# VHH binders against A-type ATP synthase subunit C (atpC): the designs that were tried, part 39

Target 1, 342 residues: A-type ATP synthase subunit C (atpC), of Archaeoglobus fulgidus (o29103)
Amino acid sequence: MITMIYKGNRAAWAYIVARTKVMKSRLLKPEDFRKLLNMEFDEIVRYIGETEYKKEIDELGYKFTGPRLLDHALYANLARTYRKLIEVSFGASKFLIMKYLEKWDVWNIINIIRGKMANVQPEVVDDILVPAGERDMDFWKTLLVKDIEEIVKSFEGTPYYEPLSKIGSEDMSKIEDGLYKVYYRELLKLNPSDFAMKLFLDFIKMEIDIRNVKTLLRLKAEDATPDEIMECTIPGGYELTEEELRKLAAMPIDEMIKALEGYWFWNDVQIEGKEVAAVEIEFDKVWIKTISKRASNYPLSILPVLQYIVLKKVEVDNLRVLGWGKYYGLPSEEIERQMVIL
Below, E stands for the ipSAE of ESMFold2; O stands for the ipSAE of OpenDDE; V2 stands for 0.75 times the mean of E and O plus 0.25 times the DockQ between their complexes.

## First folded at step 12 (VHH; framework vhh_7aqx_2)

Design Y8 (from X4 with L105F; at its last look DockQ between E and O 0.73; V2 from the best seeds 0.00; counts 0 for: pae E 2.9 > 2)
Fold by OpenDDE, look of step 12:
Structure Y8 (fold): chain B 342 residues (1-342), chain A 124 residues (1-124)
Amino acid sequence: as target 1 above (342 residues)
Amino acid sequence: QVQLQESGGGLVQAGGSLRLSCTTSGRTLSTYAFSWFRQAPGEEREFVGAISSSGGRTYYADSVKGRFTISRDNAKNTFYLQMNSLKTEDTAVYYCAAKYVYRWFTSPVEYDYWGQGTQVTVSS
């Protein structure tokens, strides 16, 4: 597959970046979210139904209601959007986009397994599936009606079989971590053969750092041992090497926090006195800002495309939190605390 | 492995009270929010209420506000659902669930841990 990487020229990158820029312009703005935070659930659905999500809201509205409608519509739109991105891509850009979006296979696997374990109706799980990865929706639907053993067996011969085979013997959180480790490991097998690939791999490595620092802080807050922390972190980060992670994991939390100031993702993040969730939101913001800056530095590259992919997900995640929060009757202030708005 | 176990369910007359407990085993979930869900026959699983990881904030569905109270005892790794003024429409299997606090306002499918459920039946 490495040999299939098309060396894109300047014109090719200009095209995909231009298309992505148009898509990016359709994302909700911070002021839109502020308005939404002051709306009731039904108003939110109506508002969203007049945006880029109109198609999905209209198509699913006859069958679904309430938060299920919103969730299903949001994820359906997300999948459609990502598939569109793949469709308008070619050569190196298409390859890299597809590779990156394979993470949604992991998402789908996890949610199917979780649904089974929670004895949730298969239809409810279907609402949150995102067929934007390697497998199509038909494949995922086949898994929805299988038991856990059959699901695990369906991945035999794939890299995901190893972590899945541990279902029943390990905590699901570890299995999830294992699945993502597989995803990132496979990405990191790609050779930095040209400048585009180097940018892509650096992006992936930086994303790994963001995930790892979140994991580190969460597990420290839970009084996890250094070994437990290392089992949950992903190797191959941009600055957080296994050695660095090991050192950090062994530190008292106050020392660890101080040590984190030296890394690219710190950007004056305030950790002391904050809930772990709030800190994670801060790192999400840092990540978004960092991607934006890097994309601006390399405007004719894969980075503007990846930036959009990330921003689109953030939008969907924000809308989901908003929708569920409002539906459950939770305070707007609390909802806003769980959103990433920049 | 982390496990949640509900207890305290049973048969009660309308206007009566029950107290459900959810006990966590395996590890302490100090960074998790806990929620109660319920599912009546033929109905979808619905949100009842939740308590934040610190226990400082509680949230309730409109249908149970003023009647139900959620509390948490971290020392016992247990959180509770006090149900007062029970109604026949409160009849359901009640589930406890835990979700890591990062964006925990989400679909039940995304919750990290679930109990097996406890039956609550309210007779007229």
Scores: ipSAE 0.855, ipTM 0.935, lowest interface PAE 0.6, mean pLDDT 93
Fold by ESMFold2, look of step 12:
Structure Y8 (fold): chain B 342 residues (1-342), chain A 124 residues (1-124)
Amino acid sequence: as target 1 above (342 residues)
Amino acid sequence: QVQLQESGGGLVQAGGSLRLSCTTSGRTLSTYAFSWFRQAPGEEREFVGAISSSGGRTYYADSVKGRFTISRDNAKNTFYLQMNSLKTEDTAVYYCAAKYVYRWFTSPVEYDYWGQGTQVTVSS
């Protein structure tokens, strides 16, 4: 396995993988989520305040309550955790971590624009900002007070300007898709200069496949045309190439589902009798299981680091689903169906 | 383009009732949950209640439980908020909103579609 794991690369990756394993050991376990599901909202906040989220809960608790406290604390912790991962990384690992985390700029752009269009208070948008990408929190806070035209101008000279310039002439959903298309397109321009880059790019392509199969199934359930489906998909998948997607999009849904059984992501997927949301959760689980397996196969590489980045986000998502579900008054069983507990 | 439009707002005496409607236009939103939010001057936009995409389940904020009822008519592409036993603190602009069913119970920021709002004023 010398050709797959070089001595020099082993030393460089050993440090960040070791740091990542320590951080990963502090993630909430399935049994923690089982306890949380039986708690009322205030108990959940108290429980979380005794975990790695203590700093954020303590600092924000005097200012916020309810779901806003939870959102702000969870996303602040996510951002702090991701910035720490960047801080302790160096060389190739830092470069790849930073490139992957640039998706959080897209998250922030989308939610700032959504907030402006819906006339939601800027303070509520601030709750869910994640300054973990290229731009810092000061940049994002300046956008909260700008109108949409000024926000769009702030991205002149960047690849994100093109989709943003179409606000007002196209549906917002197409603008959002365009922003993610830019993010993935720029990532896929990276050259596979060594094995670490190859593993990273394959990871990105597989992530695109998961996003695209979810898009395909959702839009088929909405009776979208093949052309409408293709407009919403991200180019550059691992097995779901543009050619494959066009073939699938043209099929009746029964034939399409049978054809999907031949792809890497159709391992142990059970969608019969499930609502659209539950189908999306199944593919979230497939992705997490796949990441874990590949990280085990390449333990001294970027993959364990990417695994942690994804698992931390999954934890934040689960806690958000739990908190908002309790706030909206959903039964625990309904909340659990939209969580990923593995 | 998808649009949501509220109607049915107005002035009502405390203890009275109003029915709000939210009509969707454009494509079908059959895979969406619908929620009512409200916002009084100087206050945050707050959750009032929601209905699942199937229409089989409804959810309500504690402050309105037992007084408000949400229903949905997919054939008319409309969902409703029946408001009974109104109080002066129910005075607000009421907004309808739609969210794709995947993790739909979330921050107002993340809702996909919003109406322009309809004023409800409850006088003593």
Scores: ipSAE 0.852, ipTM 0.924, lowest interface PAE 0.6, mean pLDDT 90
ESMFold2 (binder alone), look of step 12: mean pLDDT 81; pTM 0.836
ESMFold2, look of step 13: ipSAE 0.492; ipTM 0.775
ESMFold2 (binder alone), look of step 13: mean pLDDT 81; pTM 0.836
OpenDDE, look of step 13: ipSAE 0.837; ipTM 0.927

## First folded at step 13 (VHH; framework vhh_7aqx_2)

Design A1 (from Y8 with S52N S54K; at its last look DockQ between E and O 0.76; V2 from the best seeds 0.81)
Fold by ESMFold2, look of step 13:
Structure A1 (fold): chain B 342 residues (1-342), chain A 124 residues (1-124)
Amino acid sequence: as target 1 above (342 residues)
Amino acid sequence: QVQLQESGGGLVQAGGSLRLSCTTSGRTLSTYAFSWFRQAPGEEREFVGAINSKGGRTYYADSVKGRFTISRDNAKNTFYLQMNSLKTEDTAVYYCAAKYVYRWFTSPVEYDYWGQGTQVTVSS
C-alpha cells in the first residue's frame, strides 16, 4: 500500500534527476567566462551565438541589436530551458518544479509594473519576461498593453491581488517585497508529508534566509528603521525566524554583522573591506555551494533539480552582468566582481 | 516616499552648456548608483551616463563622452550632469534614475527610482 505510493514518486525523481544531469553538463564553465571578460560587447554576443544560446541569437538577431538582443535571447533561452524541465517531469516532481518556477510570475509582474511607472516602452519590458511560471506568454503580452489599474484587476481572486492593490499608497519596493512574500507564503503551505517534500521546504526556507540577510544588509546600510526592515523581510526562514530578524534589525550595523556569524549562511563569507554589492555576491556563492552539497547528499530528490534551476539562472545572470557591464563601459575587473564564477 | 527630482532643463543654443541636477529626498540612497537617461520623442530611453555609489567612478555613452560630466555633491544629496558642446541631437527629456548597487548596470526597466524628467532643447 505504502509501496504503491512511493513507487510512483520515486520513479519520477530518478528520471528527472537523470535528465537534469544532462542539461547541467551543457552549462558554461568558469573558463568560458574568463574568455568572455576579455571581449567587447559585440564579441560577447557572437560568442554566445555559438553556445546553447545559438537558437535564440539566430532567431532574434534580425529584430534586435545591442543589449536588447542579449536580454531577449538570454531570457528566452532561460524560459525554454525551464519549460523543457517541466515538460519532461511528471507527478510530484512536476508539481514542485512548477510551484518553484512560479516565482517567475512575480518577476514578470514586477517588471511590467516598473516599465509602466517609468514609461518604458512595452517592447523593452518584453525583452526580460520569463514565461516559466503559472501564466503563459500570451497572458504576459496581454498585460504589456494594460494600464496599472487594469493589471491589478487581472489578479483579482489570486493571492497577489493584496500587495498589488496597494500601488500608489506604498513604495514600490514594499509592494515588490509583498509579491515575493505571497509567493513564499503559498509555497510554505505545502505539507512536509514525506522526506522528499521536507527537503523541498527546507530548501525554500534556506532560500528565504539568503534573501532576508541581503535585505537586512541593504536596508541597514540605508539607515532604515527596524520596522521598515521587518516590512521588507519574508517570513518563514530556516534560521532567520521573524524573532531573529527583529533582534538583528534593532542592532547597530557593526553589532548585527557580528551576530550574523552564528547562522548557517556565514560559512566562508568574507566581508571585510567589501562594498555591500560584493557582500551580496558572497552570499550568492554561499547559497550555490550549499545547494550543491545538499543535492549531492540527496541525489534522488528535488534538490538536484533545484540546483540546476538555480545554476542556469546564475549563468544567465552572469551573462547579463557581463553584457550590460561592457555596454555601460565598465572595466572588466569591476564587472567580474558582480559575477558568480565558482 | 523616496523621490528623485530633476531640474535645470531648458532651451539652449547649439554649442552651449547646461547643467542638470537630480536631488533625492526621503531615505538616503547611499547604496545606490545613479544614472542619467534621455528619451527623444518616439524613441527608446537611452543610457547617457552613470556614477557608482562609491569611488566616484563615472561612465558615459560613446555619443556624449568628452562632452558630458557627471559629478556628485554629498552635502546637497545632489547629482549633476554637466552638458557642454551641446548638439541638436542632444534634445530630449532627461531622466535621473537610481539602482541599488548590486548589479546596477542593467536594463532601464529594472531601475528602482525615476525622476519625472526635465526637457532639454538644443536650438541651432
Scores: ipSAE 0.829, ipTM 0.911, lowest interface PAE 0.7, mean pLDDT 89
Fold by OpenDDE, look of step 13:
Structure A1 (fold): chain B 342 residues (1-342), chain A 124 residues (1-124)
Amino acid sequence: as target 1 above (342 residues)
Amino acid sequence: QVQLQESGGGLVQAGGSLRLSCTTSGRTLSTYAFSWFRQAPGEEREFVGAINSKGGRTYYADSVKGRFTISRDNAKNTFYLQMNSLKTEDTAVYYCAAKYVYRWFTSPVEYDYWGQGTQVTVSS
């Protein structure tokens, strides 16, 4: 039996959903991306400068050029958009949106550390920070001027300290995985006390499945051991339990792929003969479609809002891939291969 | 831990050739694309070229097209940058970098692994 939202909360959900619907309508369409794929880099920047990104392009265009301008503008817009979403939300919706957007704290941590490791100028890292999580931009700017040890120390007493403390002793990829594990673990501590929370948690668990199946396929392609695979997967998935993951991880790749057909995320995904990146894009598409369907089934809930959050990120990611690809002089076909267009 | 190490840099006269190597240690990065970047003094790090994880596709910046060639030997965990017809403007520290193949057309910041760089100096 499905628990329904009380009528008193119905109006609240209707409001935030209506707001997000308008925002969603402003997202670029597949035909827009097709046009962009036929443009040169400078044309793309001009085009983007006439869209919802106009404000950021105009404001940053005086100081930035090239791919840095585009990246900075895109992420600035993303942050502004998410903050706006928080601003117009309230009660349960605001809480859940904020909780979900904490993943951007992880994003920022990772990129700051990467910047340090790559000996990239702090300003360049600043271009891709997204202050949409718990911490504000002032906090992140403070970290940009610190060394790795100081950065790690800055997270003492937080759940993120444990994975960060391993910097220098483990691969960055594992540290990144650890950070996301912390993020998801903290989310999964939330009590499914009402229908809204249940939908939210299910959403999170499904997202975990998508991440895990990608991880599984990637690591299998790398001939990782079952134990190595298990170290990189996130507990608490929707259907991929720890036991299921362990079983899959132990299978030969062909058997594993066959076994994956039984899960919600398969949806006729073609894996054979494809590059790993292409397979991941397929799962991204499945994820987007699944979110859309679920949001349609529960229109007065957190799901339409989460859908928008995901779609907005996908848009920004696509534009970034496009921008960098064009700037680097890569063929449009190769660029499109890395985009998620639905 | 995964390490990338460049080699093969040095001093060469304009019109000359160099071959850079980037060797990976720690684990096999079979699902990673590899890129060469270079950075001249006072300049931003710029993309030189890349090769996909399978080694079947290569990409080059316009400034090096026709002169530079990238190849990959997965058996040796090494990929290469053959630089021919070198110009003085090719003088820079050359870096190799690895990025997981999912959306690997991205900012240098998002690359997963970097080498320490090797100096290439082209004299007139």
Scores: ipSAE 0.833, ipTM 0.922, lowest interface PAE 0.6, mean pLDDT 93
ESMFold2 (binder alone), look of step 13: mean pLDDT 82; pTM 0.841

Design A2 (from Y8 with S52T; at its last look DockQ between E and O 0.85; V2 from the best seeds 0.81)
Fold by ESMFold2, look of step 13:
Structure A2 (fold): chain B 342 residues (1-342), chain A 124 residues (1-124)
Amino acid sequence: as target 1 above (342 residues)
Amino acid sequence: QVQLQESGGGLVQAGGSLRLSCTTSGRTLSTYAFSWFRQAPGEEREFVGAITSSGGRTYYADSVKGRFTISRDNAKNTFYLQMNSLKTEDTAVYYCAAKYVYRWFTSPVEYDYWGQGTQVTVSS
């Protein structure tokens, strides 16, 4: 009976949402970040070593120091946290969580290739790998010692091969964009006939909009041509369709900004006179506010889980910005401007 | 297409000065931060200093603060590292690198563009 099936479906979502709510309660709060901003680098590491990151800091502290310790610990904790979500999920929730987290394979591919191109030591690349997607850490570690041609060959038979095969004949920024295009294209092939899948796909399409508006504004600031802009955007947005993006890309920047005011992501955003980095942060905040509102509207769905996944990444990003900023000697004001504290 | 190229390295006596240049070719990188790194044999690549895309703000590692100055010549699309009061500890290959200004202070592996490096040797 429909009633029996419906109750079972709500109970299944209630389980994973309850598990993620506990995990969400462990996230650092705004007051934690206010304290951290007044610390120097080594104080930050000690403070983090008494939080949910204690395990990673303790395990890695004998082997690493400085910003490498922090990066390795933060990304190891991120990976452990994401793998826990997969472990405690089942059915539709597990499938969607795994598909969403595949973006971390793209992260790993990009940074391994960057390290090879820049002749950076493999152990430095290892600090920032996140084995939370389809491939495990053993796979990534074997790539660290391969040359670029061997790395590309490791992805033969996958959709990621096509952009990787262009290394040497295309600019690396286009290769990296191509990898994310593959990731999103494969996600958008999922059939939206189920309400749970529709919520997931709408989330993905809105995420694409956020990525695309950032790309549009950045490339306009770089005086890129409309064709160059379109090559860097991700097809399949929620409101920023390919046709909308093409129109916006062809406009002078003042007209484009006014036209953008009509889209879902333009809630009290003011970008006039702001540096590009500040504009990026504004849209990060818009995204977090939007996913939080949608998760509140659909509390027994995948949305609270996706919200947590995003919030955990934001926390790791904030801690990385803080640690590297202090290490590079940037003033706290500049560091704070690139943090998302909500 | 986008390339960074360092020049100006060489041999100099302790206490001396040297100016490194980093020239950008290809498209303008107006939304990028430009950083100098250095690497001695067998050591990790170390941050030296940076200038933001606006060209108004500079940052330096403690080990070089007060001795090194970063500047830009917009007409030449070139970024400079002026190194004064050089010490033998400053001996390294010096690299310029560029990162999109959104969270540009990251691991060296995450930088978008790197130069080939230029050797600086400081003799006692």
Scores: ipSAE 0.758, ipTM 0.879, lowest interface PAE 1.1, mean pLDDT 89
Fold by OpenDDE, look of step 13:
Structure A2 (fold): chain B 342 residues (1-342), chain A 124 residues (1-124)
Amino acid sequence: as target 1 above (342 residues)
Amino acid sequence: QVQLQESGGGLVQAGGSLRLSCTTSGRTLSTYAFSWFRQAPGEEREFVGAITSSGGRTYYADSVKGRFTISRDNAKNTFYLQMNSLKTEDTAVYYCAAKYVYRWFTSPVEYDYWGQGTQVTVSS
């Protein structure tokens, strides 16, 4: 019975991992990005239109132009890709993938609220929604036409209501942090009942560490108080406990940086002389490398799938930065500094 | 709460000059990029230019290069848009916005903070 369960589980993992491997092979390579960096905006759109994004570019091209076309196409593709991943997954894999992708609900909530606050047209917000979480596109479309109060009310009875209820009384950044805190808190409620779950939870905890160290460095650079820093950090990290975070937050920046060298995410990160944004990019690279390594150690697990999910997002983010940067007429060098290219 | 407030808008003749100001209140955004956007009636909000908090790097849209200059006064928590050689095509509501410097080349929707806007009208 144990052998059958193990065999069944192995087969299931093998299947989803094989599928994700194929999908991963279709991701743009660093050389592609280098080429793109030397292109004009229109050339970039044409280039992307000949890649895995062709469908979305073609479908949206009759209605959208410029950076909106590119952004909408990229996020539409991302959503389609993640939904496909869910569709081809089974059992534990499907459950975990869906749980992880709930973060896109948070993304959508935040952008809808931001759009409202900035008095941006609902259609423009629609361009960047990613219906890959628990809620479908119909739900999100209903929110686009509501005011902030109605939006908040729509989440009554959900864990996200509490942070949203603070709109108007707190900085949006804190609300955003609160929403992500809810997301991670809910994930961390999952029981490590089996090896797959353990790997998943460890992945989540490590992601939390990456977020927290970024937050820590950013806020420290802004001369935030330890208490302010702690308010913005997410509990439940892999190595960064609340106690450790508090200790770090109280340190002078130089000491803090030195202390950070002892954690799993430091991996030769050079912070000296770099802008905060550049440091964050370095941590993103460390994160990607770490996931890759762990996925290789556990090839028949959820980790290769999560790796793909992360890489796909990174690709889309890079393309967005590239697209907007080129459209705005920004230097290629500056654009490249904001990209995560390994 | 962080707030951005624009000022300095108005009516100006073509070829004239105008200086817009954006003042930040609440907290110091030392890790943010500050951008100017403009939106003409019936048009999409377009990027005008930006300045980074760190290093003071400035960027401009091609349409305003050589005519517009962005600067910052940290002591006053204010950044400026000096507009010279104004054209009728520059007529728009001008917005200041701030975004955390991590991947700040994004859709206007993703900016963290926005001002209410100031009207600039350039007459022929």
Scores: ipSAE 0.838, ipTM 0.923, lowest interface PAE 0.6, mean pLDDT 93
ESMFold2 (binder alone), look of step 13: mean pLDDT 81; pTM 0.833

Design A3 (from Y8 with V101T; at its last look DockQ between E and O 0.74; V2 from the best seeds 0.78)
Fold by ESMFold2, look of step 13:
Structure A3 (fold): chain B 342 residues (1-342), chain A 124 residues (1-124)
Amino acid sequence: as target 1 above (342 residues)
Amino acid sequence: QVQLQESGGGLVQAGGSLRLSCTTSGRTLSTYAFSWFRQAPGEEREFVGAISSSGGRTYYADSVKGRFTISRDNAKNTFYLQMNSLKTEDTAVYYCAAKYTYRWFTSPVEYDYWGQGTQVTVSS
């Protein structure tokens, strides 16, 4: 069983970074989103069908309509794009890309379980599956026909079994957090064997900080106890260590907000007069800006590749917010407030 | 453990009115948007309408605009659907669902909490 971390050098990164630069150049730009905001739902789908998503819209359009077509096309394109990135990579870059993308197994597990608990048709769950991690689409489709007990048994012998075994005895949100804890714990077992690996691990730890500050703010807004908050956070952050999180979780919310101003992710964040959802969008923007700056500082490393992976997801998320917002009848200004456009 | 429970369903004549309630137990969901969905036999679950976490904005599917009104009482942890001018096509099981306010307008699969549903039957 291979646990070795491949050594990287700058020349080994040149190929994958060049391929990633080409892929990144094809992402939608802020002006494209401004055009889309002025469209109705059916116009948005047609517009997307003339972009990088044409293949998926064309292939799925005979079978699906409405927001299901959009979701299925967006996530199928995301999966195809991520699999292409893996396919053209090799050595250390392929290893790290594959490890990072295993988070999509967690996404798939969560949504399959949510669909079962809500008695949603398996075909609707299929719309949002992303087979970009360790398991392929055939595996996920097999789970769509199983009940929850059978799904949990399918993960026996894996680290994911432990959180899944608690379904029915704990709130589903705690199960979901437990799955992400497993994912990040396994990543953090990688050792910083050289500077390239340190860049990857620091990226992961900063991503954990972003997830944890969102969890902290969400649960404080819900008046959760410090113990409840700590149970839902992910260990191993960059600056939000377990000790720092315990300290913050114990504070009254106004004192906690002042204390948060000293962390890396509070750069230019404006919280006054904003709902918690709007504050989370600001953290998304800070994360993207931070990724961009670090990738620019280390252009022949894993960081430009991770930047692209994140930016592609942000594009898919923005298109989903647009599509669902228009379909639900939200005003364009409300939709725009929940988009990440930089 | 958080639970959503619908109530107020039943049989009603076309043109009549009915009010559904969705009550939260376990803890408050003050940072959640709430949505009503409905599902007729053999059909997919359909969005009916929603209310923001603050209660300041409501949204409705075209098929129910002007006939249905959504409201919430945060003090009672209760979310309402007032249905007027009911039609036989409104016959379905009605579900309430809650989603954390961050990008809450999404696929039904991604809602955080669901009720068990309440039957609404509109006779001709």
Scores: ipSAE 0.760, ipTM 0.876, lowest interface PAE 1.1, mean pLDDT 89
Fold by OpenDDE, look of step 13:
Structure A3 (fold): chain B 342 residues (1-342), chain A 124 residues (1-124)
Amino acid sequence: as target 1 above (342 residues)
Amino acid sequence: QVQLQESGGGLVQAGGSLRLSCTTSGRTLSTYAFSWFRQAPGEEREFVGAISSSGGRTYYADSVKGRFTISRDNAKNTFYLQMNSLKTEDTAVYYCAAKYTYRWFTSPVEYDYWGQGTQVTVSS
């Protein structure tokens, strides 16, 4: 019976991993990005319109132009892709994928609030919504026409209400951090009941570490106090415990950097002489590489799927930076500085 | 709370100059890139220029290249837009925005902070 359960589970993982592998094969390659970096904006749009994004580009091309077209198309594709991933998943895989993708609810909330605060037209906010989380596009559209108070009220009774209720009294960055804290907290409530769950949770915890180290470096560079830093970090990391974070936050920056060398995410990251943003890119690269390695070690697990999800996001992010940068007439060198190309 | 506040706008004749300032309050945004945007009536908000967190890199839209200069003073939590050789086409509300320097080439919606804007009117 145990063998049959294991066999059944194995088959299920094999299926979703196989599907994900195919999807992964369709991602743009580093060479593609290098080509794109040498193109003008219009050429880029044309190029992307001949890729997996063709559907969205074609569908939105008559209504949108410029970088808005690209953003809308990219995020629409991202949402479609993630939804498809959910559709082709089963059982534990589906559950975990859905749980992970709930982060897009946070994304959508944040952008809706930002849009309101910046007095941006609801349509512009709509361009960057990604309905890949728990809530559907209809829900998000309803929020686009509401004021901030109504939006906050809409989340009453949910875990996200608490951070949202602080709008007007706290800095938006803290609210955003709060929302993500809620997201991760909810994930970390999951019981490591089996090996799959353990892998998933470890993945989450590692992601938290990546976020925290970025936060730590940024805030330290801004001369934030240890307490301020701790307020912005997410508990439940893989190696960066609250105690570790507190210790690091209290260190001078040079000592902190040295201390960071002992953690899994350092992997020979060079910080000296670099902007914090450049260092963050290095951590993202480490993260991607780490996920890849772990996925290879556990090929019949949730990790290859999560890897794809992360890579797809990275692709979209790169394309967005490219699109906006080119549209604004920025140099390719600077655009590339903001891209994660592996 | 962090706030951006623009100043220095006004009425100027074509060929004239203005200097806009954007001052940050609440906390230091030394790791943020700053951008200037402008929006004319009935038009979309357009990118004017940007400066990196370190201030070592500046970028400008083609329409303002050679005429506009962006600088920043982190000690004063202020960055500037020097506008020379102004044209009637430069008439707009000018906004300053801040974005954490990680992927700060993005939709205006994703900027972390926005000012309220300052009106610049260039008369013929």
Scores: ipSAE 0.828, ipTM 0.920, lowest interface PAE 0.6, mean pLDDT 93
ESMFold2 (binder alone), look of step 13: mean pLDDT 82; pTM 0.846

